# Designs tried in a protein design chat: VH-VL binders against Imidazole glycerol phosphate synthase subunit HisH (hisH). Part 7

Target 1, 225 residues: Imidazole glycerol phosphate synthase subunit HisH (hisH), of Colwellia psychrerythraea (q47xb5)
Amino acid sequence: MTSAKNVIVDTGCANLSSVKFAVERLGFEVTITDDITIIQQAEKVIFPGVGSAKHAMKNIKAKNLEAALQGLTQPVLGFCLGMQLMTESSTEGKKSSTEGNNDDNTSHIVPCLNLIPTNVEPLKAQGNRLPHMGWNTLTQVSNHPIFKGISEGDYFYFVHSFAAPISEYTIASCEYGSTFSAAIAKDNFIGCQFHPERSSALGSKIIQNFLELDSTELNQELVNL

## First folded at step 9 (VH-VL; framework fv_ofatumumab)

Design B13 (from h27y with heavy chain D31E V104T)
Fold by ESMFold2-Fast, scan of step 9:
Structure B13 (fold): chain C 225 residues (1-225), chain A 122 residues (1-122), chain B 107 residues (1-107)
Amino acid sequence: as target 1 above (225 residues)
Amino acid sequence: EVQLVESGGGLVQPGRSLRLSCAASGFTFDEYAMHWVRQAPGKGLEWVSTISWNSGYIGYADSVKGRFTISRDNAKKSLYLQMNSLRAEDTALYYCAKGPYDWTFGSYFDYWGQGTTVTVSS
Amino acid sequence: EIVLTQSPATLSLSPGERATLSCRASQSVYSYLAWYQQKPGQAPRLLIYDASNRATGIPARFSGSGSGTDFTLTISSLEPEDFAVYYCQQYDNWPYTFGQGTRLEIK
């Protein structure tokens, strides 16, 4: 039986080499795994994801990871889709028609892991292009330890069409036609909508803050921004 | 061994279109971001465009935005650059390049093809 | 965009000498900087990534250093095949940008 201090959960949805390289560049070792025992025994768990919530949840269930992830007590950091999977549900929304006046009423609600009791819905871009793709600033940043050395106005890389709204779980906000949660947290579960593995030195700081996180620091988090 | 072979270059008149192709081999193509970088005669390197492993994340240099379209076909292990509304300033050797991982940002270029020459002239 | 300025534009040295090439960024790129070598008629070749990590197959005489805005590529003892153009590239932020190049030529 082999244990690992830091793990990246392999949900089968994306090549995870970029996340592994981002961690290793900081001098930390990390193991990519879908082994429930190794994940449960890790000191830190990174939960990345790309693609649709429906496909990711199907893979999580197929790998029997659902209950294992819900039972984690150590710090867990989700990226992008990984953050979205931490919520109660994702609404994979309606698409605009050719004329914008025909609504394709095809939508579905995907139950997710319900680690942080908020929901993901289509981003209200107010005429701006979707997906929200590119560098954008954090408009508000809480005192959560993940944000040590991070300030309002700092740039992070985003690529998404769905977002969690502002709620009591929001620890950072961003604006793109409307204000949404750039990061959310509850207890040991932390999710960021942006891609820290793609956000340059500031993204590396988020990953470093997470890997250096003392569990006692989570007890002092502000519930509001 | 990693190999990237560009094709589709040539002489073309301003305002017209050209499509470049890049055939990849020696690595699992669908697991890596791919890029186009160009070099004008006697000049340095200029990044043109990037595409993630799944085509979900695409970026362009401001000089080509709205005129060029990057795409890939993972089943055929091929990368493409559709170049529309060509200008004299687009004259360059165009390189196909591989990133070290699946994403387009925070990426350097670990392998390059030999390039294909595009000359935009009347 | 982040502008990379390389100096000198041309460096004239003899085989066996040490070469020191500089790359300066208009703003901090931390350690997200790569160096490439381009020989006449050839594609660029990756030498260094993350400011100081030598790419696979690159001889030990090549080394990179620096962080933030000031970076250096050092070739400890020049071989005839090292006379080429060298480019730095930042990947801290989009758009990706390259320096204008330093041409290393035989004296």
Scores: ipSAE 0.006, ipTM 0.497, lowest interface PAE 10.9, mean pLDDT 85

Design B14 (from h27y with heavy chain A33T V104E)
Fold by ESMFold2-Fast, scan of step 9:
Structure B14 (fold): chain C 225 residues (1-225), chain A 122 residues (1-122), chain B 107 residues (1-107)
Amino acid sequence: as target 1 above (225 residues)
Amino acid sequence: EVQLVESGGGLVQPGRSLRLSCAASGFTFDDYTMHWVRQAPGKGLEWVSTISWNSGYIGYADSVKGRFTISRDNAKKSLYLQMNSLRAEDTALYYCAKGPYDWEFGSYFDYWGQGTTVTVSS
Amino acid sequence: EIVLTQSPATLSLSPGERATLSCRASQSVYSYLAWYQQKPGQAPRLLIYDASNRATGIPARFSGSGSGTDFTLTISSLEPEDFAVYYCQQYDNWPYTFGQGTRLEIK
């Protein structure tokens, strides 16, 4: 075992090599781990996820990571499903486009980590096809430190059928039939609905901003939208 | 270098089955979404099927839904297409193709194999 | 499904000329459009992705533009090896669809 400055949480449900490559390409070292002690002692924690919230939460509980993640005080950045797992609950426990389930089946409410007190609900696409898939712009961007060098109109890669609504925790918005939270934050927990590891130079900028983040910057005024 | 090598094509009678294989090398196979794309003789390109890195997401074109099954074996770095109830309109050159990412519903195809010919006749 | 219409079906030009190929979508695909080149007996080769990003190893004479429903592939000065069939592909919505191709031939 060794101490790690930057860690990627291994929940068993994400392609972690791609996230690791995105971090290392920026000149940072990072360790993929599910070791509670290493995670707790890290200076920065990246929490990626893809797929079903139900399967991800089952894996988190099986690895005894739930309490450890809830107790983190250092900066934590979640991607896509990782953002959704930071909320109070998600209806993404049964995602037809991802799992091949029938749309007639009722979605389950999946209790999540409750790090940011908002909820994930079906995206109100207003007749547009789900999932919301591909490149789309940020319609509003706060002064949050992870958005240094990022502006309204910048393109990020999205792939999702569920979203957090606009709330006091929203730090960036996006529009796809309706307006939803492209990113949310509370204290040390930051989540992006888009995939920074797949969003070209701008996505790399988000990751770099996070890894260079001084935790005192999270206390700046006018951070949220 | 990325290489994709298809095999398993041939002449088959309508209503029968055929299994295509694709051997991948030169990249971390289990990190990428993989696809089958076909091209009928003298015609354009048609997407057939997609499978995510972990087999958790699978999609099919309506024309093959219920008849074709995509699968992968990450340990063997191989992609498969099981084709059942074949029809004359399934006659095409079948390409194995790599997507640029691991978990992708929206995909373009950055690398292609040379293709394997499937002829459904007479 | 989203229908992609490429025009013209055939474009006859000489080496050194500028080629402009059109791809129009039946509904908005934002910037989720790729361009491929296919030579006889060969697999397609990715040229452009996300409407305007040139793929690795593709010469600077190839460029893509457009968004929404109207897209263009431009070859600024044709080389002999550029005479081929060109396809556009959208990846905004299932199913993925391709245009029927534009054949670029020597005049």
Scores: ipSAE 0.006, ipTM 0.455, lowest interface PAE 10.8, mean pLDDT 85

Design B15 (from h27y with heavy chain A33G I58T)
Fold by ESMFold2-Fast, scan of step 9:
Structure B15 (fold): chain C 225 residues (1-225), chain A 122 residues (1-122), chain B 107 residues (1-107)
Amino acid sequence: as target 1 above (225 residues)
Amino acid sequence: EVQLVESGGGLVQPGRSLRLSCAASGFTFDDYGMHWVRQAPGKGLEWVSTISWNSGYTGYADSVKGRFTISRDNAKKSLYLQMNSLRAEDTALYYCAKGPYDWVFGSYFDYWGQGTTVTVSS
Amino acid sequence: EIVLTQSPATLSLSPGERATLSCRASQSVYSYLAWYQQKPGQAPRLLIYDASNRATGIPARFSGSGSGTDFTLTISSLEPEDFAVYYCQQYDNWPYTFGQGTRLEIK
């Protein structure tokens, strides 16, 4: 068995070839794996995801990855759903009743990895179309190391219907009917609601900044909004 | 084994309505997004509609928006397509298809039913 | 909407030959591209997803490659059962769109 410097976690819920391509075109090698030992020994971990938190958490638990991911001390970067899984929980909208009454819905809360103590809830789009799909700007950007060379007004690609609210863990914000966290961070865990692998040169810059990151640069008090 | 079985197709007059059903088995139905894809005689594939695991999100092709309604009953493990104001251009074989996860954004179709034929003709 | 153009429209080859099918997108779909096989009277069958990942149960002779706007499906050595219509599909954005298909026929 070989070790890997950079790893993409295979949760079964992401377009991993697109993420791998984004890393490799920057000149880095990266391994896609669900092997706990390889993940734990990696210097950098990318945690991508698409789909719902419910299905992703089911797959994470089935692969025995939950405790392993919670115990990581090296830098970890989550994309989109990967960011959402780093929170305490996700509210995935209203759960339909088994009796088929569409007017009688209840909320569904999905416990996530609880790496960053915030929550994901339905995006308050205020009449704008959901999902929030397409290019949009960062309205506030902290001095977090992953944002070297990134400024307020820079465009990133989003596709989501759920978001984390603004909190002490917010390191970048975005507006789409309401203001939400475009990125969050706590210690070694960093999450982006946008898709860096699909955000052209600026998205590549985020990935490059992460892969070149010295973990000693991570200081929550200096970089959060 | 994953199985999707469509029903409800038939010959129908323009302007009328028809409801298609899809019975799912062999997987946990309420963990997956579901889709309808159609194929006109001798033509290619056209995506029609999509619905998330909890019915919270739906999408439609522009050609059917306002006329078709997708729905699901997770307790019955069934997917539906209510087709109103049918046109000759809606004549096609309609496939029920499963996505690889419960959300509907960024989905390919990993399993398909055999299809049910809808013919709109006077 | 993203338009997918497949070429050629028809490929006439013999069993044992290599088949190369092209799918080109009007804009980048990254690696959000799937390939399907459809035989007469049958539903489509998933072959490849995420541009290059082979679906479960699909023989090793099928492979996918490409990213962005230019994608290829390769069948390294044709078997008699491979003569069918092949479709590409993008899932980068709604509406989901398919190519018009490439018909692989016996020479």
Scores: ipSAE 0.006, ipTM 0.542, lowest interface PAE 9.4, mean pLDDT 87

Design B16 (from h27y with heavy chain G99A P100S)
Fold by ESMFold2-Fast, scan of step 9:
Structure B16 (fold): chain C 225 residues (1-225), chain A 122 residues (1-122), chain B 107 residues (1-107)
Amino acid sequence: as target 1 above (225 residues)
Amino acid sequence: EVQLVESGGGLVQPGRSLRLSCAASGFTFDDYAMHWVRQAPGKGLEWVSTISWNSGYIGYADSVKGRFTISRDNAKKSLYLQMNSLRAEDTALYYCAKASYDWVFGSYFDYWGQGTTVTVSS
Amino acid sequence: EIVLTQSPATLSLSPGERATLSCRASQSVYSYLAWYQQKPGQAPRLLIYDASNRATGIPARFSGSGSGTDFTLTISSLEPEDFAVYYCQQYDNWPYTFGQGTRLEIK
C-alpha cells in the first residue's frame, strides 16, 4: 500500500544497485521494482541496462513488462542498454557468415520496445579499439532539460560496441571513429548511451535534472537539434 | 543445478596442440557468455579467453593470442578451447566458467567447472 | 591492465575471530569487483559481486565493502570451513584481472 515517486525498472540486468546509489546520494528516494502497477503510478521511471538486447528483451517479456513500458506517459530515462531497448531494433555482434546467409542475419537482429524510431547497429569505430570504453566528450548538446548545466566538451563514461546513428531524435552526439547518438529522445522517453551513474559530478547532474524534470518541458520542439 | 564438465586435458609435448571441451547443463547455455580461466601449479587465477552468447565477441589474454581459439556450439551446449603451439608456461588446471550474463563485458564468474589438467613437458 | 593487489598475503587467525581482507586496484573499478573462495583441490566459488552483494547460498558472515580503488572482504566470525584462499577480481575493464590471493590459515 505504498506508491513510489521514483522507480528503477528491475529488468534483471547487472548492477542495479549502482543506479540506486547514484539516485540516493542526491537525496532522492527510489524503489527497484518489476511491479507493473508501481511502475505505472510512478512520477519518474529509470530504465537501466547492461548486456545484450536479446537477454534484456527476454527478461522484459518474461516479467510481462513490454506493454506496460510501451504505455508509460511519465518521463522515462534509459541508461546504455536501456537507451538501446527504446529503439525499434538492435543488431548483436559481428557478422559470422557470408552476405547470403539468412540464418546468421536472423540471429543478429533483436526487436526492441520501439519507443523511439531509430535502430542500434555495430559502432563504426574505424580501427579504434572496441568496445568504446572510457571517458569521452559530447560533441553536440541540445537544449533538452536533462542537459541543464551540461556543455559541449563535457566528459561522460561510455562502455559499448553498438550505437544509434545520428537522427532527428538525437539530443547529444559523440565521436569515436564515427559520430553517433550519445543521447536520444522522443516525447517522454529519453535515453543516454553513456552511464550517468559512473560519470562523476556531470553524470549526477543528468540524474538530478531528470528527477527534477517537469513533464511539461518534454514537448517535440525541445528535443530537436 | 548448474554443471560445467571439462575434458580434453593431458600431457603434451611443447609445440603440439590440444583441444579442451566443456559440457554445460542446468541453464540456458545460449543466454550466457562463457570463459576459460587457468591456474598454474601453486599459483593464482589467470583469465584466458571469453566468448559472447552468439560468438559475436571474443577476447583473449595477451599470453595466448594467436595460439588459442575459443569457440562454442550452442546446439550441443558445449564450449571449446583449441590450444596450438603449446609452451611449458601453459601448464595449468583449465577451468570452464559461466559469465553472470550473456555479454563479455561487465561480467563476473558465477559458476565454475572442476577443471581439466594440461601439462606441457618433454 | 588493471593490477589488483591483495593484502595480507597470509592471514593467521582462529575460529570465532573476525577476518578482514583487502584488495587495492591500480585505478578505479567503481563497484565492478567480485570475491571468490578457493579450497584446496576445489574450483573457486563466487562469494561477493558488485563489491557488496552476497552470492546465492553464501552465509551472512561474509560481507564486502568499498568502491573505486579500495575494497574489503570481511568474515565476521570465522568457521573452520572458511580457511581457504580468497581472490578478488575486477570486471570494469579489459582484460579481466585477479588479485594474487590471500591465504587464510588456522592459527
Scores: ipSAE 0.007, ipTM 0.517, lowest interface PAE 10.3, mean pLDDT 86

Design B17 (from h27y with heavy chain D102E, light chain W94Y)
Fold by ESMFold2-Fast, scan of step 9:
Structure B17 (fold): chain C 225 residues (1-225), chain A 122 residues (1-122), chain B 107 residues (1-107)
Amino acid sequence: as target 1 above (225 residues)
Amino acid sequence: EVQLVESGGGLVQPGRSLRLSCAASGFTFDDYAMHWVRQAPGKGLEWVSTISWNSGYIGYADSVKGRFTISRDNAKKSLYLQMNSLRAEDTALYYCAKGPYEWVFGSYFDYWGQGTTVTVSS
Amino acid sequence: EIVLTQSPATLSLSPGERATLSCRASQSVYSYLAWYQQKPGQAPRLLIYDASNRATGIPARFSGSGSGTDFTLTISSLEPEDFAVYYCQQYDNYPYTFGQGTRLEIK
């Protein structure tokens, strides 16, 4: 049977081509798959996402991936929605944006994978436009191995209206009306709110650092934000 | 195959109303932001209105704000544009367009319908 | 709002020639720029997104380049079906805006 060293999880609701090409540009092979066995046997798992947490979680459950993802012990890197799915829950339907100020929506809490014990909430943009879209800097960066060669003030590409707040799991921060987690981590699970696959040479460095990690480095990581 | 089919256009007198519809098929409608873009005869493209996957974010061009209302029905896979207080300057071909994501912002238009013609004339 | 200015307004070229179309933004849009082709009586068709990525089914002769404020659409060797109007569109900032269009006409 076929096995893959590096995999991208196919949740059925994301365009995965840009992530695949970002990995391949670095000289790595990668397989897009929703096969539980292939995912579990991989050395590295990339968990990207675009779309809603509600639909992504529906697809994950329909493919019987929830328990499999929760049981992974190898390094896992989530991008944007992938990071958000790693949290306990997302409040996707709750309005807090400038555009939504005139309406009162029913709260919409979506349970997620609960791999990293924080939550996703509407970004507190303090009158700035939502989504937070474009290039913005990391304001604080921990010693986490994925940030080797990355410094405070480095630019990454963001496009999001929801964010995880600062917590003990924050490994990088960003400011856009308020301070939020640009990246979070717990054990083998790492999530970036920004899009490394769209963040030029610095984004490529994040992906390369991840693909070159071993689990021992993650077990020794200190969060200092 | 992604398809968007507009309807509801026609000839209308100034000050009157029209409601445009767009029937979507070939994709999971409620995972994407939807948009209306118009084109006046012999002129370029002008974005009119946008709506997120859950109707949580809605935007309008300044030229139509307060007169037009965008809405969607995810169960029916349909997008609507209610056009009130129509003016001669609203005369255009109106396109239904799909965004690549759930959000109203950060969107290009990857699929377009063939458009429905609105003529505002006495 | 971000203003997109396309140049030239009209290009008159022959099949087989290279076409270069420019789009200039009034402020940086990074790489958040798309190009569309529109033929008479037809809906616009996405050609390029994220400044340089070719949309599905678009021939290799079409390429996009640029970042920040200056963007270019290149057609390496014109085919008869390429004579159309081309629009750029930015999606870095709301509201969305389009350029005024470049008309590509056969000589």
Scores: ipSAE 0.005, ipTM 0.468, lowest interface PAE 12.6, mean pLDDT 85

Design B18 (from h27y with heavy chain W53S D102S)
Fold by ESMFold2-Fast, scan of step 9:
Structure B18 (fold): chain C 225 residues (1-225), chain A 122 residues (1-122), chain B 107 residues (1-107)
Amino acid sequence: as target 1 above (225 residues)
Amino acid sequence: EVQLVESGGGLVQPGRSLRLSCAASGFTFDDYAMHWVRQAPGKGLEWVSTISSNSGYIGYADSVKGRFTISRDNAKKSLYLQMNSLRAEDTALYYCAKGPYSWVFGSYFDYWGQGTTVTVSS
Amino acid sequence: EIVLTQSPATLSLSPGERATLSCRASQSVYSYLAWYQQKPGQAPRLLIYDASNRATGIPARFSGSGSGTDFTLTISSLEPEDFAVYYCQQYDNWPYTFGQGTRLEIK
């Protein structure tokens, strides 16, 4: 095929039709692909995911996408599992019974793409039900371009049991028993824990902001959370 | 086969303007991001500005923001740098450079022109 | 901004010797580092990209290594044409920055 302006990465572990429909209803064309050349030549890359980081990483490696994704220089937007795969590692699996593990540790760590130098850990829900499932607010929102028209208190849809903690890469926060990163970013890599494709008009605004992203806006200083 | 030829440099007084041009050949110009990199006499290299293949994305060094404007004409296979409010510190050899991708993020410079000299002096 | 520090500032060697040039970043740039050669009166020439990949047409005697903050350019056996200034460049973060250069000169 010919080069595509906008692509959705086919990681094999996501329902990609809802993401495609969310992009298309905004008037943009988008191609679902696992073709390295098409992905590398795209102007915008969407990196969605649902399910297990372990299974997603296995599929990424089987498709030879790991190095290609790590070398992307254009804007990349990950959401839900896609955001988690952008980190150094995800802690998932069973809790270790071996002496020396902390109360909330698991026995398995899944190495991820290491695009944004933070990690994904079990969400400290403080007795609240897991997964964190449903509508919840952004508690703090940075001046990142992806949040044009988005304010503290705006509702987004979440479905997750693991989260990245607050760090220098946090561009939006959310609270569910504890405060965690609702979105993270480093350079061209942007991830949000919520599902923009399922977050109604506000989620559509995130996707639109991403697809209309100007490279000069990424050269703006961000306010830390 | 890839060639980049800069022009438009010269001697100019502080506060005035110059427009640099770069003519590209030997590759599909509209598939690649293009960049300007400068080098002051006897000094090292400094990135100045960058533009994506379709002009959708543009970046500038902080030292030139608000004064310089990068642009391109894909039909003419040409890159431009409009330099306004020139300062003595802008004195340098200005290189046109090609990136390896259509995009501006995370770029190195795989081909360079010979450069055009800009001297800002009273 | 990420600062790149090259060492030594000047390296004096004879043809046939091995040259080792260093580039240190003020913070991790992962593998997003390139090396350029510049001869007097000429434009820079890309040698190495992604820390270790040799650019098209670059002789096998040039090699790059390293990751994170510490990078090395090695020329295994110097030819007369290799005496030039060498620059490293990071492209991990904005703005793009270059090292100050290492001048390789004949002893």
Scores: ipSAE 0.000, ipTM 0.424, lowest interface PAE 17.6, mean pLDDT 85

Design B2 (from h27y with heavy chain N54R V104T)
Fold by ESMFold2-Fast, scan of step 9:
Structure B2 (fold): chain C 225 residues (1-225), chain A 122 residues (1-122), chain B 107 residues (1-107)
Amino acid sequence: as target 1 above (225 residues)
Amino acid sequence: EVQLVESGGGLVQPGRSLRLSCAASGFTFDDYAMHWVRQAPGKGLEWVSTISWRSGYIGYADSVKGRFTISRDNAKKSLYLQMNSLRAEDTALYYCAKGPYDWTFGSYFDYWGQGTTVTVSS
Amino acid sequence: EIVLTQSPATLSLSPGERATLSCRASQSVYSYLAWYQQKPGQAPRLLIYDASNRATGIPARFSGSGSGTDFTLTISSLEPEDFAVYYCQQYDNWPYTFGQGTRLEIK
């Protein structure tokens, strides 16, 4: 029987090497795997996103990972699309529709893992360019353990056109034309819209905080945004 | 139309300094990250330095770090590169380039100037 | 740093032919890959960004595809003005890096 302390879920995503290097530079070992048994036995699970939500969910289902991911009880950290896949659903804008509206700029709803009961919608950029790409600040930061040593005004790297709105699950916010969830959490599931693996020292701090996380810290009272 | 016009290049001795300028027109200069990219004679492209829309973030290639300083003057719509401690390997055509966004990471270069030649030789 | 390797180094073709140029990254750059055309004595010109989006004013014969580590620039039917050097550039991570270039020359 094989086991690993820290794992990166292999959903077929080409970004896995960057995440693995970010973890290893902090002195942690990590295994990239799509093996359900190894994932379930891991102490920590990192869940990076792949491509579009639609394609990622198809790949997850093809690998029989959906139920396994939904049943995880250890800490799980999602990055960017990985965060979006943790929600109930993601909305993608389309130029066409098969449902009888005018076939212009219609929404396509992609059911996701429903680990954190919020939804992903097109970012309301209010005239600012999409995608929201580059360094931007966290406007509010909760007392969640992954933010130990992180403050309001700290810069993280973002690249996205879709976002989860502010909700009871928001643990950090960001503003880009409108305010959205920079990070969300429920129980053992934590998602960051930004890319910690591309956010320099502060991103490394998020990854370190997660890998050092004690599960009892997730049951303490947290101030959500 | 978007125009970027470089100036300040020339022949310079190793160890000396040179200051490059780039004059921008045809777009809202204050809203975009700006970059310097160089090309040695007969060689490919090499990114040199980048600066965000309000100078909040600045980056350099390892080969020039500590020797070159990028800066901008938004009121004058100008980008600068102060090059100190010049080496023979800094010999290149230096391009001023515009990013598509106000930030430095995640930037491709949608418009380029004609370039200004820097030759470091004794 | 992320290394971009372009192939072939030189591609010799005739007008009217299809050109296929490759760019391979040493690690994933997602879709953060741009293509540039450079003619002798001229600055580079942006052709494609985000792997597949054509820049303003670029003819439809130019198309980009790929994601992750493997990218392709295709010119469906070469015009005389298309014979130039082509560079790929990644902007997923710092430092920004370029491929070494593919020289497209007349056979």
Scores: ipSAE 0.000, ipTM 0.435, lowest interface PAE 14.9, mean pLDDT 85

